# VHH binders against o26951, part 28

Target 1, 206 residues: o26951
Amino acid sequence: VEYTHFKDLQALEMERGRLYETIVVTWDDSMVGNAAPIGVLCTGDDTVTLYLYQGTRTVENVLNNGRFTVNVTLDPLIFTDSTLGDLEEDMFSHYRDFLHLRGADAFFTAEVVSVKKLVKRDRFGESELHVVKARAGDVMRAESFRMALNRGIYAVIESLIAYTRAEFSDPLVLRERIAEMNRVARKVGGPREKEAMRRIIQALES
Key: E = the ipSAE of ESMFold2; O = the ipSAE of OpenDDE; V2 = 0.75 times the mean of E and O plus 0.25 times the DockQ between their complexes.

## First folded at step 17 (VHH; framework vhh_7z1x_3)

Design z06 (at its last look DockQ between E and O 0.79; V2 from the best seeds 0.75)
Fold by OpenDDE, look of step 17:
Structure z06 (fold): chain B 206 residues (1-206), chain A 123 residues (1-123)
Amino acid sequence: as target 1 above (206 residues)
Amino acid sequence: QVQLVETGGGLVQPGGSLRLSCTASGFTFDDYAMNWVRQAPGKGLEWLSGIDSSGGYTYYAESVKGRFTISRDNAKNTLYLQMNSLQPDDTAVYFCAKGPDYFEWEPSEYDYWGQGTQVTVSS
């Protein structure tokens, strides 16, 4: 795959405040690669934030060497295989002294700027995590590039699906599902996603 | 035009509790994450807790985990901090601070702050 170099995340259509489903590639001191599906929050033209949970190779590697790549792909098997296990060695390619996902539609290099260990509490419970702020370096885009999966629009779409199936659903389950999606949209969605959710909720309540 | 007004501070004995409030105005409150930060005498700013715009996700510094609870009432444009099991080293001025439309823990990234409310924990 041939990549074209760009200067910032605008080339990947990443917007501030949006959360993108990506494959984050890290490596240990022996340059053994690790890939994990990670939601990456865009916080600027060249800045991102990762929420890395304790006990993973990803967080270990990131804390150890302060570097990683964020990879854009729409291949569901990459997401699946990286979650259920580890990707094979041949699934990683070298870019300078970085590893990235082989065949990624795009990737950018990242260097850690700050790390904050904190506790996150949500409806699932309490978790310890490292909030990693990083600066994007080289942004590499393949000709096959497609925009990264976005959790905000996902929330809206899932809500609409739920809405269309409302007559066949348990009202309590539906309400919880919509509430969950609204939380996501409010957390990482833009103005239009938030507005969409407001309209959906209003329609459900009418 | 943005205003953040903290209330609820005061003197409390060790082991006691306080509930701080922050009333926001001048912006769409429910679109932004909110944070509590404190500054003790002679010390720098310490981030304590943050809450996303929906209130569904809350974040805590390890120093206050299990003792402090952040919450918000978007209908009232109000942020809260329930502080339990207070200790003398919790003595500080507590600030409410406006974050971006996503969670941000670094105080330097906050664009608006309240004047702060004094919390003193002493026997």
Scores: ipSAE 0.798, ipTM 0.924, lowest interface PAE 0.4, mean pLDDT 94
Fold by ESMFold2, look of step 17:
Structure z06 (fold): chain B 206 residues (1-206), chain A 123 residues (1-123)
Amino acid sequence: as target 1 above (206 residues)
Amino acid sequence: QVQLVETGGGLVQPGGSLRLSCTASGFTFDDYAMNWVRQAPGKGLEWLSGIDSSGGYTYYAESVKGRFTISRDNAKNTLYLQMNSLQPDDTAVYFCAKGPDYFEWEPSEYDYWGQGTQVTVSS
């Protein structure tokens, strides 16, 4: 796969304030690769934030060596296989001192700027997080690149599907579905996704 | 004009509780994560807690976990901080702060602040 080199995240059409579904590749001191699906928040032209749960190999590797790659793919099997197990060693390629996902539509190198440990509370309870701020270095884009995946529009679409069937749906199930989609849209999306969800919820309440 | 107005501060005895409110105007409140920050006398800013735009995710500094609870009412454009088990070292000016449209914990990244409300914990 041939990559064109860019200097910032605009080449991947990443917008500040949006969280993208990616494959984060990390490695240990022996360069044994690890891949995990991680939402990556774009915070600027060359800055990102990751929210890494305590006790994962991803956070251990990031804290240990301060470097990783963020990889863009639309292949659902890569997301699935890296969650349910480990990718094989031949799924990783070298780029300078970094590992990246072999055949990714795009990837960028990242170096940790700061790490903050904090407590997150959500509907599942409390968990310890490391908030990792990193600077993107080399941004590598292949001809196969189409988009960095953002779930915001799909949360809106799922909500609209539920809306069109509201009269024939269990009201409790509908309410929980819309609340879930609203949390997703607001977690990953921008002002337009948030406004869309606001309108849908208002329409359902009338 | 973005405006944040804190209320609910005051004098409380050790072990007591206070509930702070922050009324927001001049922006689409539920597009933004919001934060509480305090500044004790002669000290720097200390981030305490944040909440995402939906209210579904809340974040806490280790120092206040279990004692403080952040919440928001997007229909009222209001942010809250419930503070329990207050101790003298919680004495500070407490600020409501707005940063970018995503959760950000570093106070240096916030662009709008309230005037603050004084919380004093002493007998």
Scores: ipSAE 0.667, ipTM 0.860, lowest interface PAE 1.2, mean pLDDT 93
ESMFold2 (binder alone), look of step 17: mean pLDDT 86; pTM 0.876

## First folded at step 18 (VHH; framework vhh_7z1x_3)

Design a01 (at its last fold request DockQ between E and O 0.86; V2 from the best seeds 0.84)
Fold by ESMFold2, look of step 19:
Structure a01 (fold): chain B 206 residues (1-206), chain A 123 residues (1-123)
Amino acid sequence: as target 1 above (206 residues)
Amino acid sequence: QVQLVETGGGLVQPGGSLRLSCTASGFTFDDYYMNWVRQAPGKGLEWLSGIDWSGGSTYYAESVKGRFTISRDNAKNTLYLQMNSLQPDDTAVYFCAKGPDYFEWEPSEYDYWGQGTQVTVSS
């Protein structure tokens, strides 16, 4: 796989304020690779933010050496296998002093700019959260690249499917489904996905 | 056009409690994260707490966790900060600030600010 080098995240068509589903590759002091599915928020042409909960190898490695790669893939088995277990060592390739996912459709190097440790409180209680801001360095794109995955439009589509079946659905189940999709759209989407959800919710109330 | 107005500051003894309010206008309040920030005399801005568009997620700096509680009432376009167990080093001007539509803790990234309300903790 041959990669072309690009200046910034516009080459991956990432938009400010949207969160993308990626594989983040980190490593320990022995260069043992780790891969995990992580949502990555685009905050500028060369800046990203990650919201990392305490107790993962990803956050541990990021805090230890301040470097990682963000890898674009649409392969559902890579997401699944890196969640349920560990990828084999031959799934990691070297790029300079970084590791990246072997065969990724695109990847970029990232260096931590700041970390804020704080407490988050939500429906699951209180958790310690590390908000990691990083600068993208080298952006590498293969010919196989198609898109960086954003779940926003899919949350809207799932909501519309549920909406069209509303009169045949349990009203409580429908409202809970729409509320969950709205949380997804608000978390990952841009203004247009959020407005779409507002219109769907308003239509359900009439 | 956007307006944020803090109220509820004042003088309180150590160990006391105070509730701040911030009334918002000129934007769709429940589209945005909201934050509380303070500035002690001669110091820089310190982020304290943030809250998502619905109130479903709240965020706290280590310095105030367990003592401060952020909340919002979207029907009243109002943000709140309940402050308990106040100590003299909590003395500061407290600001509410409008964040973007994602969680952001750095005050330099906020668009709009209230005028601030003074909180003084002293015997």
Scores: ipSAE 0.827, ipTM 0.929, lowest interface PAE 0.6, mean pLDDT 93
Fold by OpenDDE, fold request of step 21:
Structure a01 (fold): chain B 206 residues (1-206), chain A 123 residues (1-123)
Amino acid sequence: as target 1 above (206 residues)
Amino acid sequence: QVQLVETGGGLVQPGGSLRLSCTASGFTFDDYYMNWVRQAPGKGLEWLSGIDWSGGSTYYAESVKGRFTISRDNAKNTLYLQMNSLQPDDTAVYFCAKGPDYFEWEPSEYDYWGQGTQVTVSS
């Protein structure tokens, strides 16, 4: 795959304040690669934030060497295999002294700027979290590039489907589903996704 | 205009408890993360805790983990900080700060602050 170099994250259509589902590639001192699906928050034209949980190879490698790549792909098997286990060695390619996902539609290099260890409590329990802020370096985009996935649009689409089927649904189930989708949109979506959910909810209440 | 007003500070003995409140106005309260930050005499700003728009997710600094609890009542546009097992080192001015619509722990990224409320822990 041939990549074209770009200046910043705008080339990947990443917007400030939005979370993108990506494959983060890290490596140890022996250059053994690791891949994990990780939501990456865009915080600027060349800055991102990652929320890394304790006990993973990803966080270990990031804390150890302060470098990683963020990879954009729409291949569901990459997400699946990297979640269930790890990718094989041949799925990693070299870019300078970085590893990236072989065949990625796009990737950018990242260097850690700051790390904050903290505790997060949510409906899933309490967890140790490393908040990693990083600066994006080289942004590489293939001709096959497609924008990274964001769950916000999914939430809107699912809500619309639920809306169109409301007459065939249990009102309580519908309400709970819409509430959950709205939570997702508010958490990871942009202004337009949030507005869409407001309109859907208004329509359901009419 | 955005306004944040902290209350609940005061003097307490070591091991005591306080509950801080922050009343927000001038913006859609439940669209944003809220945070507590403190500043002790002669020290810089220290982030303590953050909470998402719904209260479903809360975040804590290691220094206050297990002792402080952040919560919010969106119907009242109010943020809370329950502080238990207070220690002399907790003496500081405590600030309520408005965050973005995503989690941010760095105080420099907050756009609005309250005037602060003094908390003094002393025997």
Scores: ipSAE 0.846, ipTM 0.948, lowest interface PAE 0.4, mean pLDDT 93
ESMFold2, look of step 18: ipSAE 0.826; ipTM 0.928
ESMFold2 (binder alone), look of step 18: mean pLDDT 88; pTM 0.889
OpenDDE, look of step 18: ipSAE 0.801; ipTM 0.929
ESMFold2 (binder alone), look of step 19: mean pLDDT 88; pTM 0.891
OpenDDE, look of step 19: ipSAE 0.832; ipTM 0.938
ESMFold2, fold request of step 21: ipSAE 0.822, 0.809, 0.814; ipTM 0.924, 0.923, 0.925
ESMFold2 (binder alone), fold request of step 21: mean pLDDT 88, 88, 88; pTM 0.890, 0.890, 0.890
OpenDDE, fold request of step 21: ipSAE 0.845, 0.845; ipTM 0.948, 0.949

Design a02 (at its last read DockQ between E and O 0.88; V2 from the best seeds 0.84)
Fold by ESMFold2, fold request of step 21:
Order: sequence, then structure tokens, then C-alpha cells
Structure a02 (fold): chain B 206 residues (1-206), chain A 123 residues (1-123)
Amino acid sequence: as target 1 above (206 residues)
Amino acid sequence: QVQLVETGGGLVQPGGSLRLSCTASGFTFDDYYMNWVRQAPGKGLEWLSGIDYSGGSTYYAESVKGRFTISRDNAKNTLYLQMNSLQPDDTAVYFCAKGPDYFEWEPSEYDYWGQGTQVTVSS
């Protein structure tokens, strides 16, 4: 796969404040690769934030060597296989001192700027969280690139599907579905996704 | 015009408790993460706790975990900080701050601040 080099994340159409579904590639001191689906928050033209839970290989590798790549793919099997197991070693390619996902539609190198360890409480309980801020270096885009995946619009679409079936639905199940989609839209989306969800919720209340 | 107004500070003996409140106006309160930050005498800003738009996720600095609890009441546009087991090194001005629409712990990234409320822990 042939990549064109770009200066910053505009080449991937990433917007500040939006979380993108990517494959983060890390490695250990022996350059043994690891891939995991990670949401990556764009915080500027060349800055990103990752929210990494304690006890994962991803956070261990990031804390150890301060380098990783963020890889854009729309292949659902790569997301699935990297979650349920490990990708084969031939799924990783070298770019300078980095590993990246072989055949990614785009990737960028990243170097850690800071890490904040803190405690998060939610409906799953209490967790140790590392908030990793990193600077994007080389942004590499292949001809196959179409988009960096943001699932906010999908949350809106799922909500609209549920809305059109509302009179045939258990109201409590519908409410839970809409609340779930609203949480997704709020987590990954921006003002337009939030406004869309507000309108859907208001329509259901009338 | 965005306004954040903290109340509930005061003088407390070591081991005591206080509950801080922050009333918000001039923006859609439940669209944003909210935070508590403190500044001890002669020190920089220290992020303490944050909360997402609904209260479903709360975040705590290691220094205050187990002692402080952040919460919000979106119907009242009010943010709270329950502070237990207070010690003299908790003495500071406590600020309510509006964050962006994602979790951010760096105080320099917050766009609106209250005037602060003094908490003094002394025997």
C-alpha cells in the first residue's frame, strides 16, 4: 500500500472534540506488536487524547515507550479479531521506529506528551484510568482512505429507526434504547449529533 | 452571559465535612462536563474532580478519591462537591469550572470559571 505524507490530522478530516474509532498499534521492547480498537479524541490539528484503562497491553506499552500509531480501517473483522484475540505478526508493518496496521487506509505516528492517572466511577464501578495526550507526527494516507470513523451519526440513525416503530414498542424498552444511543452520541459526537438527539427525544415526548 | 457561582465554603476543623455548590446560568448546563479545581495558598491550580453531562461518569484525582464526591442536578443547573475527612492541606480556594463536551482534566482548557469559595481547615 502506497501512502502520501501529510502534516496534520486535517488530512483525515478529524475534528476537534470528536472521538474516532481506530486501531491503536503498540509494541513491547522486542517490537512485538499489539493492536486494539481504541477511541481516539481529536483535540487539535496534531493532538489527540486516549482514555486507557489500567491492566491492558495497550496502556502498558504506551507507558513503557511513549510511542504508538493510530490506524484507520473500516474492516469490521480487524476490529473484531483484535478484540477477541491477537492479530498475526504479519498484520504489522514498520514505518521508521513505529509499527502500524498493514494495509490501513491511513495511519499516523504518535508520541506521548503527558499521562494523567486518575479514578473513574460509572455504572461499571470504579476504574483506574490513564488519560494519554499525544502529538501526531507523520500522517500517512492511502488512496483507499474514505473516512475516519465517527459513530455519532449511527447513534442518530438507530434512534430514528426506533422512533418510526415507537407505537409498536414497549415504552420502557424504547426509552432505554434512546438513552443508550444518546450516550453514544454525547460520547463521540458534537453539537449536530446532540441537537439531533434532542429533537428525537422531544418528538417522543409529544 | 455565562455565570458560575460557588457557595458553601467556610472554616472547618480537621476531619470535618463541607458541601460545595455551584449554580450555573447562561449556557445549556447538561451539554457539558463540569469540574472542581482548587488553589492552595501560593500553589498552582489542582484539578480535583469532573463529571459528565448526565452524572453517569465521575472522575477523581488520586489525592481526593474516597473523600470527595462530585454530583450534579441538571434540573437545578447545580454542581456539587461533597468533601469528607478534610485535612489542613485541603485549605484552598475551590473553583467550579465548565469544561468542553469531553473529559478534560487540564485547568488551562476550561473556558468559564466561578469566582471561587474559600475552604479553610484548621484546629
Scores: ipSAE 0.837, ipTM 0.932, lowest interface PAE 0.6, mean pLDDT 93
Fold by OpenDDE, last read:
Structure a02 (fold): chain B 206 residues (1-206), chain A 123 residues (1-123)
Amino acid sequence: as target 1 above (206 residues)
Amino acid sequence: QVQLVETGGGLVQPGGSLRLSCTASGFTFDDYYMNWVRQAPGKGLEWLSGIDYSGGSTYYAESVKGRFTISRDNAKNTLYLQMNSLQPDDTAVYFCAKGPDYFEWEPSEYDYWGQGTQVTVSS
């Protein structure tokens, strides 16, 4: 795969405040690669934030060497295989002193700027979390590049589907579904997704 | 136009409890994360806790986990901090601060702050 070099995240159409589903590639001191699906929050033209839970090779490697790559791909098997286990060694390629996902539609190098260890409490319980802020370096984009996945638009789409099926749905189930999608849109979506959800909810209440 | 007003501070003995409140106005309260930050005498700002728009997710610094609880009442545009098991090193001015529409722990990223409320823990 041939990549074109860009200087910031605008080349990947990443917007401040939006969270993107990516494959984060890290490595140990022996340059053994690790890949994990990670939601990456864009916080600026060249800055991102990662929320890394304890007990993973990802957080260990990031804390150890302060560098990683964020990889954009639409391959569901990459997400699946990296979630269920890990990718094979041949799925990693070298870019300078970094590893990235082989065949990624795009990737950018990242260097850690700050780390905050904290506790997150949510409906799933309490978790130890490392909030990692990083600066994006080289942004590499292939011809095959498509926008990184954001769950906000899917929340809207799923809500619209639910809306179209409302007459055939249990009202309580529908309410719960919409509430869940609205939660997703509010947490990871942008202004337009949030507005879309407001409109959908309003329509359902009419 | 944006205002944050903290109340509930005071003097307590070690092991005591306080409940801080922060009343917000001038913005859509439930669109933003809210945070508590404190500053002890001679020290820098210390982030303590954050809460998402609904209260579904809360975040805590290691220094206050298990002791402090952040919550919010969006109908009242009010943020709360329940502080239990207070110790002398919890003595500080406590601020509520408006975050963005995503979680942010660094105080320098907050755009609006309250005037602060003094909490003093002393025997």
Scores: ipSAE 0.855, ipTM 0.950, lowest interface PAE 0.4, mean pLDDT 93
ESMFold2, look of step 18: ipSAE 0.821; ipTM 0.927
ESMFold2 (binder alone), look of step 18: mean pLDDT 87; pTM 0.884
OpenDDE, look of step 18: ipSAE 0.800; ipTM 0.926
ESMFold2, look of step 19: ipSAE 0.817; ipTM 0.928
ESMFold2 (binder alone), look of step 19: mean pLDDT 87; pTM 0.885
OpenDDE, look of step 19: ipSAE 0.827; ipTM 0.937
ESMFold2, fold request of step 21: ipSAE 0.817, 0.803; ipTM 0.926, 0.921
ESMFold2 (binder alone), fold request of step 21: mean pLDDT 88, 87, 87; pTM 0.886, 0.884, 0.885
OpenDDE, fold request of step 21: ipSAE 0.845, 0.847, 0.844; ipTM 0.948, 0.947, 0.949
ESMFold2, last read: ipSAE 0.809, 0.797, 0.791; ipTM 0.925, 0.920, 0.916
ESMFold2 (binder alone), last read: mean pLDDT 88, 88, 87; pTM 0.889, 0.886, 0.887
OpenDDE, last read: ipSAE 0.854, 0.848; ipTM 0.949, 0.949

Design a03 (at its last look DockQ between E and O 0.82; V2 from the best seeds 0.67)
Fold by OpenDDE, look of step 18:
Structure a03 (fold): chain B 206 residues (1-206), chain A 123 residues (1-123)
Amino acid sequence: as target 1 above (206 residues)
Amino acid sequence: QVQLVETGGGLVQPGGSLRLSCTASGFTFSDYAMNWVRQAPGKGLEWLSGIDWSGGSTYYAESVKGRFTISRDNAKNTLYLQMNSLQPDDTAVYFCAKGPDYFEWEPSEYDYWGQGTQVTVSS
């Protein structure tokens, strides 16, 4: 794959305040690669935030060497295999002293700027979390690049699907589903996603 | 136009409790994450706790975990901090601060702050 170099995350159409589903590649001191699906929050033209839970190789490697890559791909098998297990060694390629996902539609290098360990409490319970802020370096984009998966638009799409199936759904289940999607859209979506959800909710209440 | 007003501070004995409130105005309160930060005499700002826009997720510094509880009432535009098991080293000025529409723990990223309320823990 041939990559073109760009200076910032605008080249990947990443916008501040939005969360993108990506494959984060990390490595240990022996340059053994690790890949994990991670939602990456864009916080600026060259800044991102990751929320890493304790006990993973990803967080261990990031804390150890302060470097990683964020990879954009639409290959569902990459997401699946990296979630259920791990990727084989041949799925990693070298870019300078970084590893990235082989065949990624795009990737950018990242350097850790700060790490905050904290406790998160939500409906799923209590978790130890490392909030990692990083600076994006080289942004590499292939011709095959398509916009990174954003949970905001996904939430809208899922809501619309639920809407079209409303007559066949339990009203309470539907309400909960839409509420969850709206939460996602409000949290990580843009103005258009939020407006879309508003319209969907209004339609359902009419 | 944006205003954050903390209340509830005061003098309390070690082991005691206080409940701080922060009333927000001048912006859509329910659209933004909110945070509590404190500053003790001669020390820097210390982030304590954050809460997302809905209240569905709360975040805590290890130093206050299990003792402090953050909550919010979006209908009242109010942020709360329940502080239990207070110790002398909790003495500080406590601030509520407005975050972005996503959770952010870094105080330098907050765009609006209250005037602060003094909490003094002493026997």
Scores: ipSAE 0.439, ipTM 0.794, lowest interface PAE 0.6, mean pLDDT 91
Fold by ESMFold2, look of step 18:
Structure a03 (fold): chain B 206 residues (1-206), chain A 123 residues (1-123)
Amino acid sequence: as target 1 above (206 residues)
Amino acid sequence: QVQLVETGGGLVQPGGSLRLSCTASGFTFSDYAMNWVRQAPGKGLEWLSGIDWSGGSTYYAESVKGRFTISRDNAKNTLYLQMNSLQPDDTAVYFCAKGPDYFEWEPSEYDYWGQGTQVTVSS
């Protein structure tokens, strides 16, 4: 796979305020790779934020060496396999002092700028969280690149499917499904996904 | 124009409680995360707590964990901070602040601030 080097995250069409589904690759002091699906928030032309929970190999490696790569892929098996287990060592390639996902459609190197340890409370309880801010270095794009994955439009689509079947649906189940999709759209999407969800909810409540 | 107005500050004894309010206007309040920040005498800005657009996720600095609770009422365009077990080190001007539409803990990233409300903890 041949990569072209780009200046910043615009080459991956990443927009400030949107969260992208990626494979984050980290490694230990022996360069043993680790891959995990991580949402990556774009915060500027060359800045990203990650929300890493305590007790994961990802956060351990990031805190240890301050470097990682963010990898773009649309292959659902890579997301699945890296969640359910570990990827084999031949799934990692070297790029300078970094590891990246072999065959990724795009990747960028990242260097930690700051880490803030804080407490998060939500519907699932209380968690210790590391908010990692990082600067993108080299942005590498292969000819196979099509997009950085954002779940926002799919949350809207699932909501529309539910909307078109509302008269055949249990109202409580429908409301719970729309609320969950709205949480996804608000978490990952931009203004257009948020407005779309607002319109759908308004239509259901009329 | 965007306006944030804090109320509820005052003088309390150590161990006491206060509830701060921040009334927002000039923007769609329910689209944004909101934050509380304080500045003690002679100190820099200290981020204390943040809350997402719905109130479903709340975030706390270690220094206030377990003592402070952030909340919001989107119908009233109001942000709250419940402060319990206050100690002299909590003496500061307390600000509410609006940043981007995602959670952000760095005060330098916030674009609108209230004028602040003084909290003084002394015996």
Scores: ipSAE 0.787, ipTM 0.917, lowest interface PAE 0.7, mean pLDDT 93
ESMFold2 (binder alone), look of step 18: mean pLDDT 85; pTM 0.866

Design a04 (at its last look DockQ between E and O 0.81; V2 from the best seeds 0.75)
Fold by OpenDDE, look of step 18:
Structure a04 (fold): chain B 206 residues (1-206), chain A 123 residues (1-123)
Amino acid sequence: as target 1 above (206 residues)
Amino acid sequence: QVQLVETGGGLVQPGGSLRLSCTASGFTFDDYAMNWVRQAPGKGLEWLSGISWSGGSTYYAESVKGRFTISRDNAKNTLYLQMNSLQPDDTAVYFCAKGPDYFEWEPSEYDYWGQGTQVTVSS
């Protein structure tokens, strides 16, 4: 795969405030690669934030060497295999001193700027997190690149599906589903996603 | 136009409790994460806690976890900080700060702050 170099995350259509489903590739001192699905929050043209849970190879490697790559792919098997286990060695390629996902539609290098260890509490309980802020470096895009997966638009689509099936759904279940999707859209969606959710909710309440 | 007003500070003995409030105006309160930050005499800003726009997620510094609880009432445009088991080193000016539309712990990323409320823990 041939990549074209770009200067910032605009080349990947990543927008501030939106969360993108990506494959984050890290490595240890022996350059053994690790891949994990990670939601990456875009916070600027060249800045991102990752929320890494304690006890993973990903957070260990990131804290150890301060470097990683963020990889864009639409291959569901990559997400599946990296979640259930790990990717084989041949799924990693070298870019300078970085590893990236082989065959990725796009990737960018990242350097850690700051790390904050904190506790998150939500409906699932209490978790220890490392909030990693990083600077994006080289942005590499292949011809196959289309866009990074964004949870905002996904939430809208799922809500629409739920809407079309409303007559066959438990009203309480539907309400909860829509509420959850709306939370996602408001958290990581753009103005259009938020407006879409508003319209869906209005339609359901009418 | 944006205004944040902290209340609830005061003098309390070690082991005591206080509940801080922050009333927001001039922006859509439930579109933004909110945070509590403090500054002790001679020290820098210390982030304490943050809360998502909906209140569904709360975040805490290790220094205050288990003792402090952040919450919000979006219908009242109000942020709260319940502080229990207060210690002398909790003495500081406590600030309410508006975050972006996502969670951010870094105080330099906040665009609006209250005037602060003094909390003094002393026997």
Scores: ipSAE 0.700, ipTM 0.896, lowest interface PAE 0.4, mean pLDDT 92
Fold by ESMFold2, look of step 18:
Structure a04 (fold): chain B 206 residues (1-206), chain A 123 residues (1-123)
Amino acid sequence: as target 1 above (206 residues)
Amino acid sequence: QVQLVETGGGLVQPGGSLRLSCTASGFTFDDYAMNWVRQAPGKGLEWLSGISWSGGSTYYAESVKGRFTISRDNAKNTLYLQMNSLQPDDTAVYFCAKGPDYFEWEPSEYDYWGQGTQVTVSS
């Protein structure tokens, strides 16, 4: 795989305020790689924010050496395998002082700018969270690149499917489905996905 | 125009409690995360707590964890901060703030601020 070098995240068509599903690659002091599916929030042309929970190898490695790569892939098996287990060592390639996912459609190097440790409380209880702000360095794009994956439109589509079946659906199940899709769209999407969900919810309430 | 108005400040004894309110207007309140920030005399801005658009996630600085609780009522366009176990070093002007539509803890990233409400904790 041959990569073209770009200066910023516009090359990956990442937009401010949107959360992208990526594979974040980190490593320890011996350059032993680790890969995990991590949502990456675009906050500017060359800035991203990650929300890393305490107790993971990802956060441990990031806090230890302040560098990582963000890798773009649309291969569902890569997401699955890195979630259910560990990727094999031959799944990592070297780029300067960084490791990246072998065969990624695109990746960028990232260097930590700041880390804020805080407490998050939600439906699952309290957890320690590190909010990591990082600057993208080299943005590397292969000819295989199609898109950085964002779940926003998928949440809208699932909501519309549920909506079209509303008259034959258990109202409680329908409401819970739409509420979940709205959480996804609001978490990862931009203004158009949020407006779409608002219209769908309003239509259900009329 | 966007407007944020804090109320509920005042004088309390050490160990006491106080509930702050922030009424929002001029924007779609439930599209945005909201935050509480304070500024003690002679100090910079200190982020205290944030809350997601729905209230489903709340975030706390370590310094206020367990003592402060953020909440919101989207039907009333109102943000709240329940403050318990107040101590003299909690004395500050407390602000509510609107930032981007995602959770952001850095006060320099917030677009709109209330005028603030004074909280004074003294014997």
Scores: ipSAE 0.754, ipTM 0.908, lowest interface PAE 0.9, mean pLDDT 93
ESMFold2 (binder alone), look of step 18: mean pLDDT 82; pTM 0.834

